VHH binders against Intracellular ribonuclease LX (RNALX). Designs and how they scored, part 6

Target 1, 213 residues: Intracellular ribonuclease LX (RNALX), of Solanum lycopersicum (Tomato) (Lycopersicon esculentum) (p80196)
Amino acid sequence: SQDFDFFYFVQQWPASYCDTRRSCCYPTTGKPDEDFSIHGLWPNYKDGKWPQNCDRESSLDESEFSDLISTMEKNWPSLACPSSDGLKFWSHEWLKHGTCSALNQHAYFQTALDFKTKSNLLQNLNNAGIKPRNGDYYGVESIKKAIEKGVGHTPFIECNVDSQGNHQLYQVYLCVDSSASKFIDCPIFPHGGKCGSKIEFPSFSTNDDHDEF

## First folded at step 1 (VHH)

Design y06 (framework vhh_7yz9_2)
Fold by ESMFold2-Fast, scan of step 1:
Structure y06 (fold): chain B 213 residues (1-213), chain A 122 residues (1-122)
Amino acid sequence: as target 1 above (213 residues)
Amino acid sequence: QWQLVESGGGLVQAGGSLRLSCTASGRTFSSYAMGWYRQTAGNEREWVAFITSGGSTTYADSVKGRFTISRDNAKNTVYLQMNSLKPEDTAVYYCAAGYEDYWSGTTEYDYWGQGTPVTVSS
């Protein structure tokens, strides 16, 4: 019996994190792949509220998920400055959200990795002709339809703004049942991150050697 | 192991100034974002000011132009300079330390001080 109604499964487009006025720092493993990466797996209530920090004494224990580290470095990197190995980001997600999930650390991280594979966002967008390229814009409804066709459920699309003022695809939210077993229709969509009717799906800068930290 | 200690609160007349300090002990806080919150009886804690590890600042509309947040990493201390105080600024003031949410820019606060009372007389 879980003390929440569903999870948001949140994936981010790394190029859209990096091209804002904040900029970014690549992980110590180098420039991330041109693919969606995990932001988190967040317990939530149907009324739009969420539990957080459910066990402040439950620190991240790398030994509990050491078999997942290499996969997490690829699929759940930190782009926050300074350059890091990702442990601080995973610790933040575990303490804020993971402690509320009723999963142990290994199951929590494995579950998020599994949902990234199952959602297959980049391939589902590519199948609809929606490909990352600087200067290319796509209708938000077309992006939603492409994901719905592949996953079976309508996503929430969050936008941000690059350093030049262009609206862009930033994060994709899907919903997962409280037992962390399957995608479901979202009971409620999050607020904020409003998109225009057409948004950019950017690629990483070609001058990546200069911007790599 | 890690502790935040606030100081500088007290009684002050309207139009006066106070400087609150919050010192971290037990570890260096230079990588942490720091915030100030206040709470009056019967109300939830209200965010007042925020400073990132890099020194960028943001203020609540109610205090913008009157309050200044700053940090001194060599002293492991964050400050809140409060000018042009009003009776409605009367509250218990709390400092908090935490990590920036890597994607949302919202700070999750892991550590809180015990609070320091500020009373502004009319």
Scores: ipSAE 0.008, ipTM 0.172, lowest interface PAE 8.0, mean pLDDT 84

Design y07 (framework vhh_7yz9_2)
Fold by ESMFold2-Fast, scan of step 1:
Structure y07 (fold): chain B 213 residues (1-213), chain A 120 residues (1-120)
Amino acid sequence: as target 1 above (213 residues)
Amino acid sequence: QWQLVESGGGLVQAGGSLRLSCTASGSIFSSYAMGWYRQTAGNEREWVAFISSGGSTTYADSVKGRFTISRDNAKNTVYLQMNSLKPEDTAVYYCATEWYDSGSYELDYWGQGTPVTVSS
């Protein structure tokens, strides 16, 4: 693989993916847990650029990580339509980002799963009183501080907008060293997806028992 | 809300050059990575080149040293300069946006495509 400086470890909030005008499709395993899920583990340069598609000939080989499939279905589901088993999403992440990681397929996916567990985002937010519920808004700085207290490093918070135009917590970026061993302070934060001062942390259901997801 | 429009394709002899352009209608072009893909009849779209929002470039092995991707954020345009064209470069060329922190593994937007034919 190419030399790179660090990884972004990116987790998405599924309710915020699903409540946009685009909406979403549940994985073939059904409705995902109300928890952050992995988007990817992305090699990056400290100048804000990134390598991608470092070996287009390297196909995803499910047999190399068959022991991880059930855990990946839970922690790394595809919410894109149509409903799927996740293989196409994992193939995309491997080809675009994984081939640049200097890790083999098993190590790449295992590493992301391990960082999901270690970051423990939902529990760290809950410990600060930041809980998913439609209509509840939290200061972006409070969200960052809660995660920093639990993980030891400041995250980047990406926001999107729901179908009603409300700004909401969408993705959380943490940084990982180039050896994929530990979280580090991000050398540079990504741009785009900017938040207002307060953002919604939505749930899969409304306060009126309406299912939004 | 984005619309991508490709232009600059056509018929060219082997060894010739073409410059493809892709112009985006929309407000956050500079925040997206942009890519070029190509497709021959009966085959899946093949990735050709990408340029990040910060200007970092990567190329498919088949085009390295011959093609150059660049962008002009003021014009919301991405370019593919194709030099030393070969008959096997004959394809319909598509531009696409790629916001890699969007939460989807799908590319956000595709153009309609512009045909390139390279004669021997």
Scores: ipSAE 0.013, ipTM 0.233, lowest interface PAE 8.2, mean pLDDT 84

Design y08 (framework vhh_7yz9_2)
Fold by ESMFold2-Fast, scan of step 1:
Parts: structure tokens; C-alpha cells; sequence
Structure y08 (fold): chain B 213 residues (1-213), chain A 122 residues (1-122)
């Protein structure tokens, strides 16, 4: 097992993944719920580097977490093309990040699902009047404060750019202690994904293709 | 605007060596995984080598032991050192970049270079 300092717990906003020039494909279960979904639970070092691929022989074994599949389909879907059942995405996350976690497969996925429930991002944003709607923009500091009020710790907000060039809420990073027990203040924030002062919190669109130029 | 600029291609005899370079601008290079792909006339683009933002490397079986991928974050450059070249390595070589931790099970990359030709003669 690899030693590490903390985890990033990363959740994405599906509408913001889908509205980029790359676009997206819905899971085989259909359009995701209008909620944050898990990207991953990533072991990390305090200096900003991370361990990865810590057991190259460890394959995802669906039988080890079959009781979690329905919950993972709802909370950890793949939006990558082509449309899929999520297994390739979960395999990627397990092999790259999960094998470094010191957790077995069931514990790794269960832990991420538990932190998704505990973070309750959409409700915490709604409590502050921050609601998804195309064309509505919110101060990035207001988003951070709403999440901090609900979770107890300041998140890192990653933005991406939709097909029209608008900055939008893309991913939320929270930090978890190395024993995977509780949220902590992030020792360092990730780099990249810079936000403007106000960012869109979009809802799903029926047209997620880029505009022609 | 982002750019990926490949260089170092050319004509070489079988058994020779070339080093390809790809210099990035317009994004935070150190946060991106970098890959090399190649394409021969009439064939699909195929993966050659991959280096993560963390420095881990992987290689296609056809080049393993002959090619080495490396990166220099201070220069925003990824390299492909190609040794013991074979006529079958003749292709246009493409540099590609994707933000680290974007799933990684697909070959969807955010940025692609224009390509640099490599011709290996017998």
C-alpha cells in the first residue's frame, strides 16, 4: 500500500460536463438526476502530487460491490462517450486512485457514496438560494460560502467553459482525512480550472452540442 | 489560444534513432496527461505512449523497450525518444493532451498537435 496525506473527494455537475465542445453521452440508464455526481476519491500528497496505479494487477471485480451497483449508477455515472453502464469509469477510478487508498473495492466505493450523501451539495446550495438554471450566474465566493456553511470546510471550485465560452460550475473538491473518516480543511487546493468572479450554474439542455462557427 | 507544436520528425534508416518533441502553450502543462499517437496512410490513429501529469508511463506493445516518453514541465515539453526504428514505425506522429483525471478509459483528448512525419527506410 502507498502512504499518502489526504483524499480529494471530487464531485462534478453533469450539465457542465455535457455543455462543453466535447459534449457527452448519457448513461445506459438514461439522463442523470439533476444533482452532483461523484468523479472520484483521490489519494493525494500535501505538496500537490499524488500516488496512482498502486497495484497494476488489481482488476475491478463487480462481484465485490454488486450490492452498490444501483446506487453507483445514480451517484457515480459515466458521461463519457459512448453511452455506458459506468463499469469502465469505475474501473478507471479504482485502478488509478482506488488501489492507492488502502481500502478494498467495496469500502472504496461505499466511502465515496457516503461522502456524497454527507456533503449534500445541491441542498446546501439551494439553502443559500443558489439553484441550477440556464442563464443564472452566481458569485464564486457565494458558492464557496454556501458549501462551507453546510459541510464545515471550504471547497475548491473548478470551472470549465461551455460551447459559447461561458464560465460555469464544473467540479467541487472537498478534502477527506487519510483514514477516510471525515472531511478536513484542504492542505492545498488543486491548480487549474480557473473561475470568473460570476459563474453559471446550468441545468441540462436538450441541445448539448457546440455551436457552429 | 492553446497550441501543441511537434518537431523532430524526418527520414531515418532502419536501426536509427529520432527524438520527437512537443511544446505546449495556452494551458497549465503540468496538470495535463500527454500522449503520442501515430497514423499510417489508410489506417486509424493508434496509441504509442502515454505519460501522466504525475510522471507514470505506459507503452504500446509494438514500441515497448524501443521508445521512451518523458516530460519537462519547466519547458512545457513532452518527448518521445525512438530507438531501433523499423520501417513499420513510418507514420505521422501526433502529440495529444488531456486534463489529468478525466476518466482515462477513452482516448478522448482535449488538444491535438498537427503531426510530425517520420519515415524509416530500409
Amino acid sequence: as target 1 above (213 residues)
Amino acid sequence: QWQLVESGGGLVQAGGSLRLSCTASGFTFSSYDMGWYRQTAGNEREWVAFITSGGSTTYADSVKGRFTISRDNAKNTVYLQMNSLKPEDTAVYYCAARYSDEYGWSEDFDYWGQGTPVTVSS
Scores: ipSAE 0.015, ipTM 0.238, lowest interface PAE 7.5, mean pLDDT 86

Design y09 (framework vhh_7yz9_2)
Fold by ESMFold2-Fast, scan of step 1:
Structure y09 (fold): chain B 213 residues (1-213), chain A 121 residues (1-121)
Amino acid sequence: as target 1 above (213 residues)
Amino acid sequence: QWQLVESGGGLVQAGGSLRLSCTASGSTFSINAMGWYRQTAGNEREWVAFITSGGSTTYADSVKGRFTISRDNAKNTVYLQMNSLKPEDTAVYYCAAKYGRSYWSSLYDYWGQGTPVTVSS
């Protein structure tokens, strides 16, 4: 009776969003952490199609998840212009994807935050010697293997290009079962965002908050 | 696997109109969203207009009320109707397409070659 087969759990690399010809706008809380951030938790069918907008009357209600807002500002920020507090981004994700999840708002956002912690992407990459730094390139297969070793399941890697045309790590897709309880092998991978054989794992290109003196 | 082919650029007098077209072809993979960017010499590409697969539109403040983006899903084509053109609109215009589910934090995956638009004063 579950009317979807699995979730994509999608995380983005903020420096790769920001270093394109489009540029970005930092959240009202300032520059995001040098860590993966949540894009979304997306119900999906195993044939590659997906449900969306399953309850157009269900608006985002901040009072339902007020205890999560500080954590979401850090782990689920909007980098889209203009600079914002993230509420419009979270509203978009809830209305399009969250309403199809069979979870209430608090459970939907808490679940995504929990999977970010569990996936621990940056540490799993660091354990394999894959570290963010402008000009450093890594084999896509090495990135996949590092994540698979830590999470137990093969990710899909989405690439974009920076302002100079260099291919870079942009988003990581993991799959979650329809009860939102555990990672699973993806029944189907998404298309597009094709990577070169080696891709950059960039740090922020403009950094006035650098910890080094 | 998708390719974007742009047309409709050219020279126009200030106050005039142009209609740009961009047709996507190649793969049967679903194009979720399409948009237009422009670039002047020495500057980065600037977003102009965006349209989702469902027809929702957004516009940069500089073109709002003058430009209209539309799409014909049967033809895999996006259009940019440019009215009341100003010399400041002179740029190379690029069509962009995305396969993904959200325009909110995602980047465009496919780009056209660019079509020049020159608005004389």
Scores: ipSAE 0.014, ipTM 0.286, lowest interface PAE 7.8, mean pLDDT 85

Design y10 (framework vhh_7yz9_2)
Fold by ESMFold2-Fast, scan of step 1:
Structure y10 (fold): chain B 213 residues (1-213), chain A 122 residues (1-122)
Amino acid sequence: as target 1 above (213 residues)
Amino acid sequence: QWQLVESGGGLVQAGGSLRLSCTASGFTFSNYAMGWYRQTAGNEREWVAFISSGGSTTYADSVKGRFTISRDNAKNTVYLQMNSLKPEDTAVYYCAADEYLGSYWEDSYQYWGQGTPVTVSS
């Protein structure tokens, strides 16, 4: 009944967003927790294409999900400059991806928050001895196996590059069925964000208020 | 999934010209606004030019009158014709696909190419 085949559920590692040459700005709530945060929940087709902007007359309505805002500030912050409350980020995700989900705004955001809790990425990595620390590198296959052991499905790992040219863990993709009820094996993995055989799992810088990147 | 592949970068003398190309696959190219951005080391990506799905164009003040953006939907390709190049135009040039022309806040997660370097000697 859904006009798509599955969702990508995408989580980012905030320290890897912030340690690039581009720069990052902490949310107006301050420095985020050292944990994965949500990027989005993206309807997709099995052929690698995706729907987007499925309701051009929709708008983000904060009153529809006011009970979720504090949880979203913690689990779905914007790290883009300038510092913000996250509303523009959530509006972008809703308009581009959420309008294609066949969920209302509350259900769309609640669903992503629930999958973040269920995936429990940081604890699953820690259980395998994979812990964030500047200068520590881990095999990409070890990262995948740790997540697969905890979640039951193989993730796609996206890497980016820090200001020194080091490849690092940046985003984790898991797949969710079209009814938004459970994790599934990904029908197709995304292309891009290539990793080396070993990648850094960095911590935040010692600057607590803002980044200099 | 998606892919954007840039080509046409290289070394050129001041006053010269280059044409950059960006070919898209894995999404419906004609539905996207396309942009060119550039980045020098230590700086964030700077917007250069946009073209809407309907063909409307906008340019940064620094390149207006020298650069022309165009698209060919049959080839899934966007172009940047760069004329009267200056040493200040030296950068890595990135192609991006986006429905929201002015959005920079998620530039790493807009649909981005890998970049093509352009060096302008004086």
Scores: ipSAE 0.014, ipTM 0.165, lowest interface PAE 8.0, mean pLDDT 84

Design z01 (framework vhh_7zox_3)
Fold by ESMFold2-Fast, scan of step 1:
Structure z01 (fold): chain B 213 residues (1-213), chain A 122 residues (1-122)
Amino acid sequence: as target 1 above (213 residues)
Amino acid sequence: DVQLVESGGGLVQPGGSLRLSCVASGFTFSSYAMGWVRQAPGKGLEWVSDISSGGSTGYADSVKGRFAISRDNAKNTLYLQMNRLKPEDTAVYYCAKGDYDFWSGYYTEDYAGQGTQVTVSS
């Protein structure tokens, strides 16, 4: 029914965003929860290509999803500098990806929030003994298996590197069917962002400078 | 459809130089920050360098003083001049379109090219 084949549902680990050389800026609401947060819900094709910017005239309209704003501030914050309320990040995601989704703005954001709850990544990792803590490393295959056990589908794990050169869990990709109704096995995985065999699952530092940049 | 095509990699001896190029299409090149990231064998992605739309540059500590990033907006091309290469610079180098500091992650599949292999060995 839809033009595209599936969605990537992308979640990021805020501590891994923030501990890079570039650091981060907390949202205007303050330090985010120690939980995964939404990056986006991205229409994609089975050949690895994707549609984007499908309706350049469709501006983000806060009145269409005003009931979701508090939940989005918690689950879909911007960590980019400067510190912000997240509206520009949500506008970017809507214009680039949301306009291609065949969903209206409320349904697009609600759907992503629902999949975040359903995936329950942190609890599924904790159930396997994989807990955020600076200096603790886990096999990437163990991370994948823990998520697969909880969600029913194998994720793609994207890694980045902290300011000291340590490899770490950065983003988790799950796939969603084109009707935005359920998780599916990914038809194709992204080809970059590859991990070493063991990666850190960092927590936020208790150092004030590191926590507040 | 954003496309980034890297070239200029190869095999060089320690102390040698290479110049990488990245030809961009599918977006207004001059309006975006651009960067280079690399992935060494068995390692994750490492940010190497970036250049803003206005020409301000940043470098990872590991390459500072040895690498120089530049852009040619008329040709939609990003460059990385790599001098005094070390064995630890061995990696696949990827060109990246950057929105990291504003509202998006620095590197996603949406922003990466195919890469170009740099091998530094005797």
Scores: ipSAE 0.007, ipTM 0.207, lowest interface PAE 8.7, mean pLDDT 84

Design z02 (framework vhh_7zox_3)
Fold by ESMFold2-Fast, scan of step 1:
Parts: C-alpha cells; structure tokens; sequence
Structure z02 (fold): chain B 213 residues (1-213), chain A 120 residues (1-120)
C-alpha cells in the first residue's frame, strides 16, 4: 500500500500564465507551443492534505532522465523568470512532490509525460468547439464536460485573472491512482483559483510577446 | 541554499502598527517575486501579499488598504508595513520566495516566521 491516496495531475495553459500582471519569461528554447503544459504530478491525501519534501537529499540527476529532456522542454517548460532551460522547475517538482511518489526520477517524469498524451486536453476541448482565442468566453461547465467526455473523469478547473481583469482558464487538474497507472475520479477537489461562470480561453499573440528579441 | 530570516513581530494594541522585515540570501533576490503568508492559531496558511520582481503588488482582501509590501533589492530585504492592526491579524508571518511555478499560495517557506499578536 502507498503512503498517499492519489495524485493530482496538473496541467497549465501557458497563455494564461503569461498574460497576467506578473507576465512570464519564455524558456531558452523560445515561445512554447499553443498547448497545455505539465505543471506537476502531486501525491495527495483524501482529506486534501499532501506529503511534500519526502527525501531532502534526493537531488535531481539529469543523467537519470537525459532521454526525456527534449520531450520535457516541449511539454513541461518553465515560464518563470528569469528565462531558463527548465531544469530548476523540474528540480523543484521532483524535490517537493516527486520524492513522495514512490517512483524513481525517470519513472516520475515519464509517467507525467504519458498522462499529458493520454489526457489530450486541447484536442478534447477543440472537439467540443472550445478553441483558444482572445475575447472568446466559454461556460466552465462546458469546459468540464468536454474534458470529461474525452478523459472519462471530471476535472477541476482553476482560473486566474489577466492584466485587464478578465477571468480565464489557467490550470486543469485530473486525478491518478496511487500506483500511477490510470486516471480516476478525484476523491476531493483542490481549493483556490475560483472561476466565474464564463471564462476566457486566451491564445498567444506574437505582438504581445515580451521575451522575443 | 535559500535562506529567509523574518523579524519585526511583537505584541501590539488594536489600531497599532508593525513593520516586518525579511532578509534573503542564496539567490538573486531582484529576479524573484516575494510574498508574505500567515498562519493564525488553529488555522491554515493564508496568503497576505506579494510583490513581483517588477514592483507590482497584490493584497488579500482582508488586509487591502492597511498593509503595504515593499522591497529593497540592494539590501536583499522584503518588508511588510502593517497599519491599523486588528485582533484577526494575530498570526505567525512567513516570508516566502515565489518560484512562479504555481498559483498564489504556492510559496516555498525557508524562514521560521515572526509572531504578531494584536491584543490589549
């Protein structure tokens, strides 16, 4: 038996990370794809608490997952400033959450990459007519239903606010069983990031890029 | 190695003021958003305020208009000026470094915190 109950699998919408008053810094590989990207794979308890920092001496070892680096640069980029190759973000996720997962580093990162592919969020939204475009708003319930239809399980939708005060789709939470094998219904939904009834699904704009020289 | 050292807490009367300080080391302070979170007795962590590397500030509704966050990048120091303090502000206040990986409240805490008690 595992020492936690399930994982949250958390994906973020990069345009919504970047269009807030804090803005963002593009990865050293350049502007990210217009697609969801991985935030993390987080062990959690059914009571809403979570384990963290379960092995403070388990440092990230790039040699353990060197075969995954190019795929992680695409699917798990850091948008935090300053501009980076993502290694510090992956180190943060590994130390805080990965060390609690009962997976080794390669398995932890591979598992998250696999769940991103399986969830196929952007295509599932597009199939329901929900497409990224500045100024277009969608009902939160319609977003949830589109994802549930494709994945088989109801997501939690986290919203943030852009620099103009518009509520927008920011992160999508799905739940994974404690053996990291399949999506499950979330035992409990996370708190925070409250959405209005209708939210924007913004797109990237080349004219609004702050880090392209 | 990230280190955050908080100071400036104490016992004050309702309506009083305190200024909290946080001295940071082990990273390029000016490059990161910094914030304050607090934990009242028997309650969970509550985000109080943040200040981005560019100087933009945010505040929880409970403290807006009473608290002011600021930073001195030359001294690697974060401040929280707390005015018109209320008994409800009683908490341990933690200085937090924000890696900008997550939403508000996803801070890494490196300090022991500083106790603020608002009581007669």
Amino acid sequence: as target 1 above (213 residues)
Amino acid sequence: DVQLVESGGGLVQPGGSLRLSCVASGFTFSDYAMGWVRQAPGKGLEWVSDIYSGGSTGYADSVKGRFAISRDNAKNTLYLQMNRLKPEDTAVYYCAKDEWYGDSGYFDYAGQGTQVTVSS
Scores: ipSAE 0.014, ipTM 0.297, lowest interface PAE 6.7, mean pLDDT 85

Design z03 (framework vhh_7zox_3)
Fold by ESMFold2-Fast, scan of step 1:
Order: structure tokens, then C-alpha cells, then sequence
Structure z03 (fold): chain B 213 residues (1-213), chain A 121 residues (1-121)
């Protein structure tokens, strides 16, 4: 099989994608649920580099995972402009990352969907009293502890900044073994995107005048 | 096929300067956000700087005021002017294209080879 050491399993908070200077466009299915969504499942090396584009002839074939499409529209939407059905985003993730995974297309997408369910991020945060709401700020260490309590492993928390300069929860990184079977402690964390001590966990409901927000 | 070819690295003393270049091919360069990411010895990837298609720039706090990103769309070339270099800037530097389906420093496609910058006392 392909050589790599582990996966990053990356989930994003859609409201934090949408309220930045880049802005966003809702999927053709409409406004996403107020839940974490999948960004990707990324093969990675212990030194922090990653393989990419491992089989340029392995194009995305919708017929290989047609049974997953509705679940992917909900759990793995594209927020990029213009509004889309998500196929271009899934094609990008498959070609760049999925072809390096040693999994076929159905297994790759099913595995990411399964890890989203297993991580149960929103419920684990809610159990600790950490709930999305514009103007509410939470300690980054409290966010990490809530996730670690539920998942068993310390996440990396990536922050971004909204168009008004507020620091906010953007992405959660968990690590998965090279067999794509279980969460593991991350061999290495990404660098950059560092949070302040307290960050906002925003909701979609805001008076800010963003495109399609 | 997308290609990003970095150059301009080398060995410099603290306080020195280097200018990195990245020649892009295989895509419409002027339409993409571009950036620089780096990997220091024994560390993971760190976002350094980005530039939008419209020329808006961003910088990591660690390099702000010392580094300047720029682009020449007629030459399909991205630049990073690095001034007042510190030992902590020692890293392999990668030119990166920001792909359209995500945002933030994590969204960049890098070329894999990079250019080595070593700042030694």
C-alpha cells in the first residue's frame, strides 16, 4: 500500500468559515445544519509533510458512492463560492488526499463519515456547557478538554478571525491511524492558526452583512 | 499539471535578507490566492504569508514587519522578501496555492520540494 504515517481528520465549523473576509456561499441544498462538517481525511507524515495527488488517473466516480451522496451533502458540504452540489469539493479531496489513502472511493468517504459520527464534537462540547452563540467566548483549554474527554485524544484547535476581528473556533484536527481504524494521539500537531486564551464559538444568526451568511 | 518551483533560499547570517521566488504553471495564476508556508527542523508546517488575487496581504505574527509578499501576474511568479532574518526563520519554505474549496492557512497546496533557508550565527 501507500506509505504514510497517520491521517489528520479535519472538521470545520461552518459559521466560522462563512464570517471571514473570504465569505462563503451556501450549498445548493441550502443553509448547512449548525454542526461541524467534514473538511477532509488527510494522509500525513510524522515530520508534518504530506503526500498528495498519488493517482492522477483515479477520477471521482459518483456511481462508486451514490449511496453516500445524501449523507455527504449534509456532513461534507462545500461552502466555497459559487453555490454548488459539493461534487467539485469531494473530487478535490479525493484527488489530492484520497488517492494517497490506500482506500477505494466508497471506503474513503464512508470512513470520514464514520469518524465524524464517532467524534461527536458538538455533543461533547455541549456536555461541557460549550454551546454555539454569537458573543459567547470559551477558554481554548476547556474546548480541548471537552473533546479529549469524549474522544480519548487531544485535538488541535485551529482559530481564524471573522471580518470584524473576533477570534473564533474554526477547525478541529483529530488523528487517525494509517489503517483508518481508530483515533490516535497526534504524532505531530500543525503549526499556525493559534488561538488566544478565549475564542468565540459563533452561530449562523448574526446581523453582519456577509454574502449569503 | 500544476507546478510550483521555489528558488532563492540559502545560508545567511542573522539580520540578513533573502528574496524567495516561486514560478507557477498549469493554472490561471492571477485567479488564485497564493502563499508561503515553512517547516522548521523537527516541527510541523507553519503558515507564513498569503496574498489574494486582488493583492490583499496577510502575515503570521512571527514575520509581520520583516517579510513582504508580492506577485507578478505577467510572469506567474510569487515572491517573499525576507528582511531582518532570525535563527528562528530557519526552515524549508514552500510556495503554496490556496485551493478554492477551503480557507485559512491549512488550505494551501504546496509543491513538496521547497527552498532551504538557514540563518546561522
Amino acid sequence: as target 1 above (213 residues)
Amino acid sequence: DVQLVESGGGLVQPGGSLRLSCVASGFTFSSYWMGWVRQAPGKGLEWVSDISSGGSTGYADSVKGRFAISRDNAKNTLYLQMNRLKPEDTAVYYCARDYEYSSGYDSFDYAGQGTQVTVSS
Scores: ipSAE 0.016, ipTM 0.375, lowest interface PAE 6.6, mean pLDDT 86

Design z04 (framework vhh_7zox_3)
Fold by ESMFold2-Fast, scan of step 1:
Structure z04 (fold): chain B 213 residues (1-213), chain A 121 residues (1-121)
Amino acid sequence: as target 1 above (213 residues)
Amino acid sequence: DVQLVESGGGLVQPGGSLRLSCVASGFTFSNYAMGWVRQAPGKGLEWVSDITSGGSTGYADSVKGRFAISRDNAKNTLYLQMNRLKPEDTAVYYCAAGEWDYSGPSEFDYAGQGTQVTVSS
C-alpha cells in the first residue's frame, strides 16, 4: 500500500498559459508545439489533501534522467518568466510531488511522459471536431465527453481567463492509481478554476514571438 | 524548514465572526502569495481567498463580501476576517503559501496543519 490514494496527472494548454494579462516566456528551445504539455504528476489523498516535499534532501539529479531531457524539453516545458531550459520547473515538480511518489527520478519523469502519450488529448479532441482556433468556443461537456471517449475516464477541466476576459481551456486533470500503472476515475475533483458552459480553445498568437524590443 | 501555524478557529453561532491568523517562518514571507483553503466534513479542499505579494486579493464566490484577507509582512502573518458566518462555513481552514508561477487556487506550495471552524448553535 502507498501513503497516498491516487495521482492527479495534470496537463496544460500552452496558448492559454500565454494569452493572459501576465503573458509568458517561451523556453530557451523556442515556441512550444501546439499540443498539451505536462504540468505534473501529483500524489493526492481521497479527502482532497496531498503529501508534498517528502524528501527535501533528494535534489534533482540530471544524470538520473539524462536520456529523457530532450523528450521533457518537448513535452514538459516551462512557460514561466524568465525564459528557461525547464530544469527549475522539473526540480520544483520533483521536490514538491515526485519525492512523495515512491518512484525514483527516472521512473517519475518517464511515467508522466508515458501518461501524456497514452492520454493523447489533442487527438481525442480533434476526433470530436474540437480544434484549437482563436474565437472558437466549445461546450465544456463536449470537451469532457471527447476525452472520456479516448481515455475511458472523466477529466476535470480547469479554465482561466485571457487578456480580453474570455474563459478558456487551461488545464486537464486525469487520475492515476497509486501504483502509477493506469488511469482511474478521479476519487475527488479539485476546487477552483471553474469553467462556464462554453469555453475558448485558443491557438498561439504570433505577437508572443516578438523579441526585437 | 517552512512552517505555517494557524490559529483563531473555534465554535461560533451563525451570524458571528472569527479572525484567523497564520504565522509563517522558514521563507521570505513578503515574496510569497498567501492564501486560505478549507475542507468541510466529507468534502474536498476549497480555495477561499488569496493575496499576492503586492496586495491584490481574490475571493471564492461563496465568501465574497463576508471575508477579508490581509497580511502583515513585518510580522510574517496572514489574516482572514470572517463575518456573517454560516453553518456551511464549517471546515478546517488551512494557511497556504505559493511561490512558483504554476501554483493555482487548487494547490499551493506549502500548507499548515489547519484550524477548525465550527458554525452552529
Scores: ipSAE 0.015, ipTM 0.333, lowest interface PAE 7.1, mean pLDDT 86

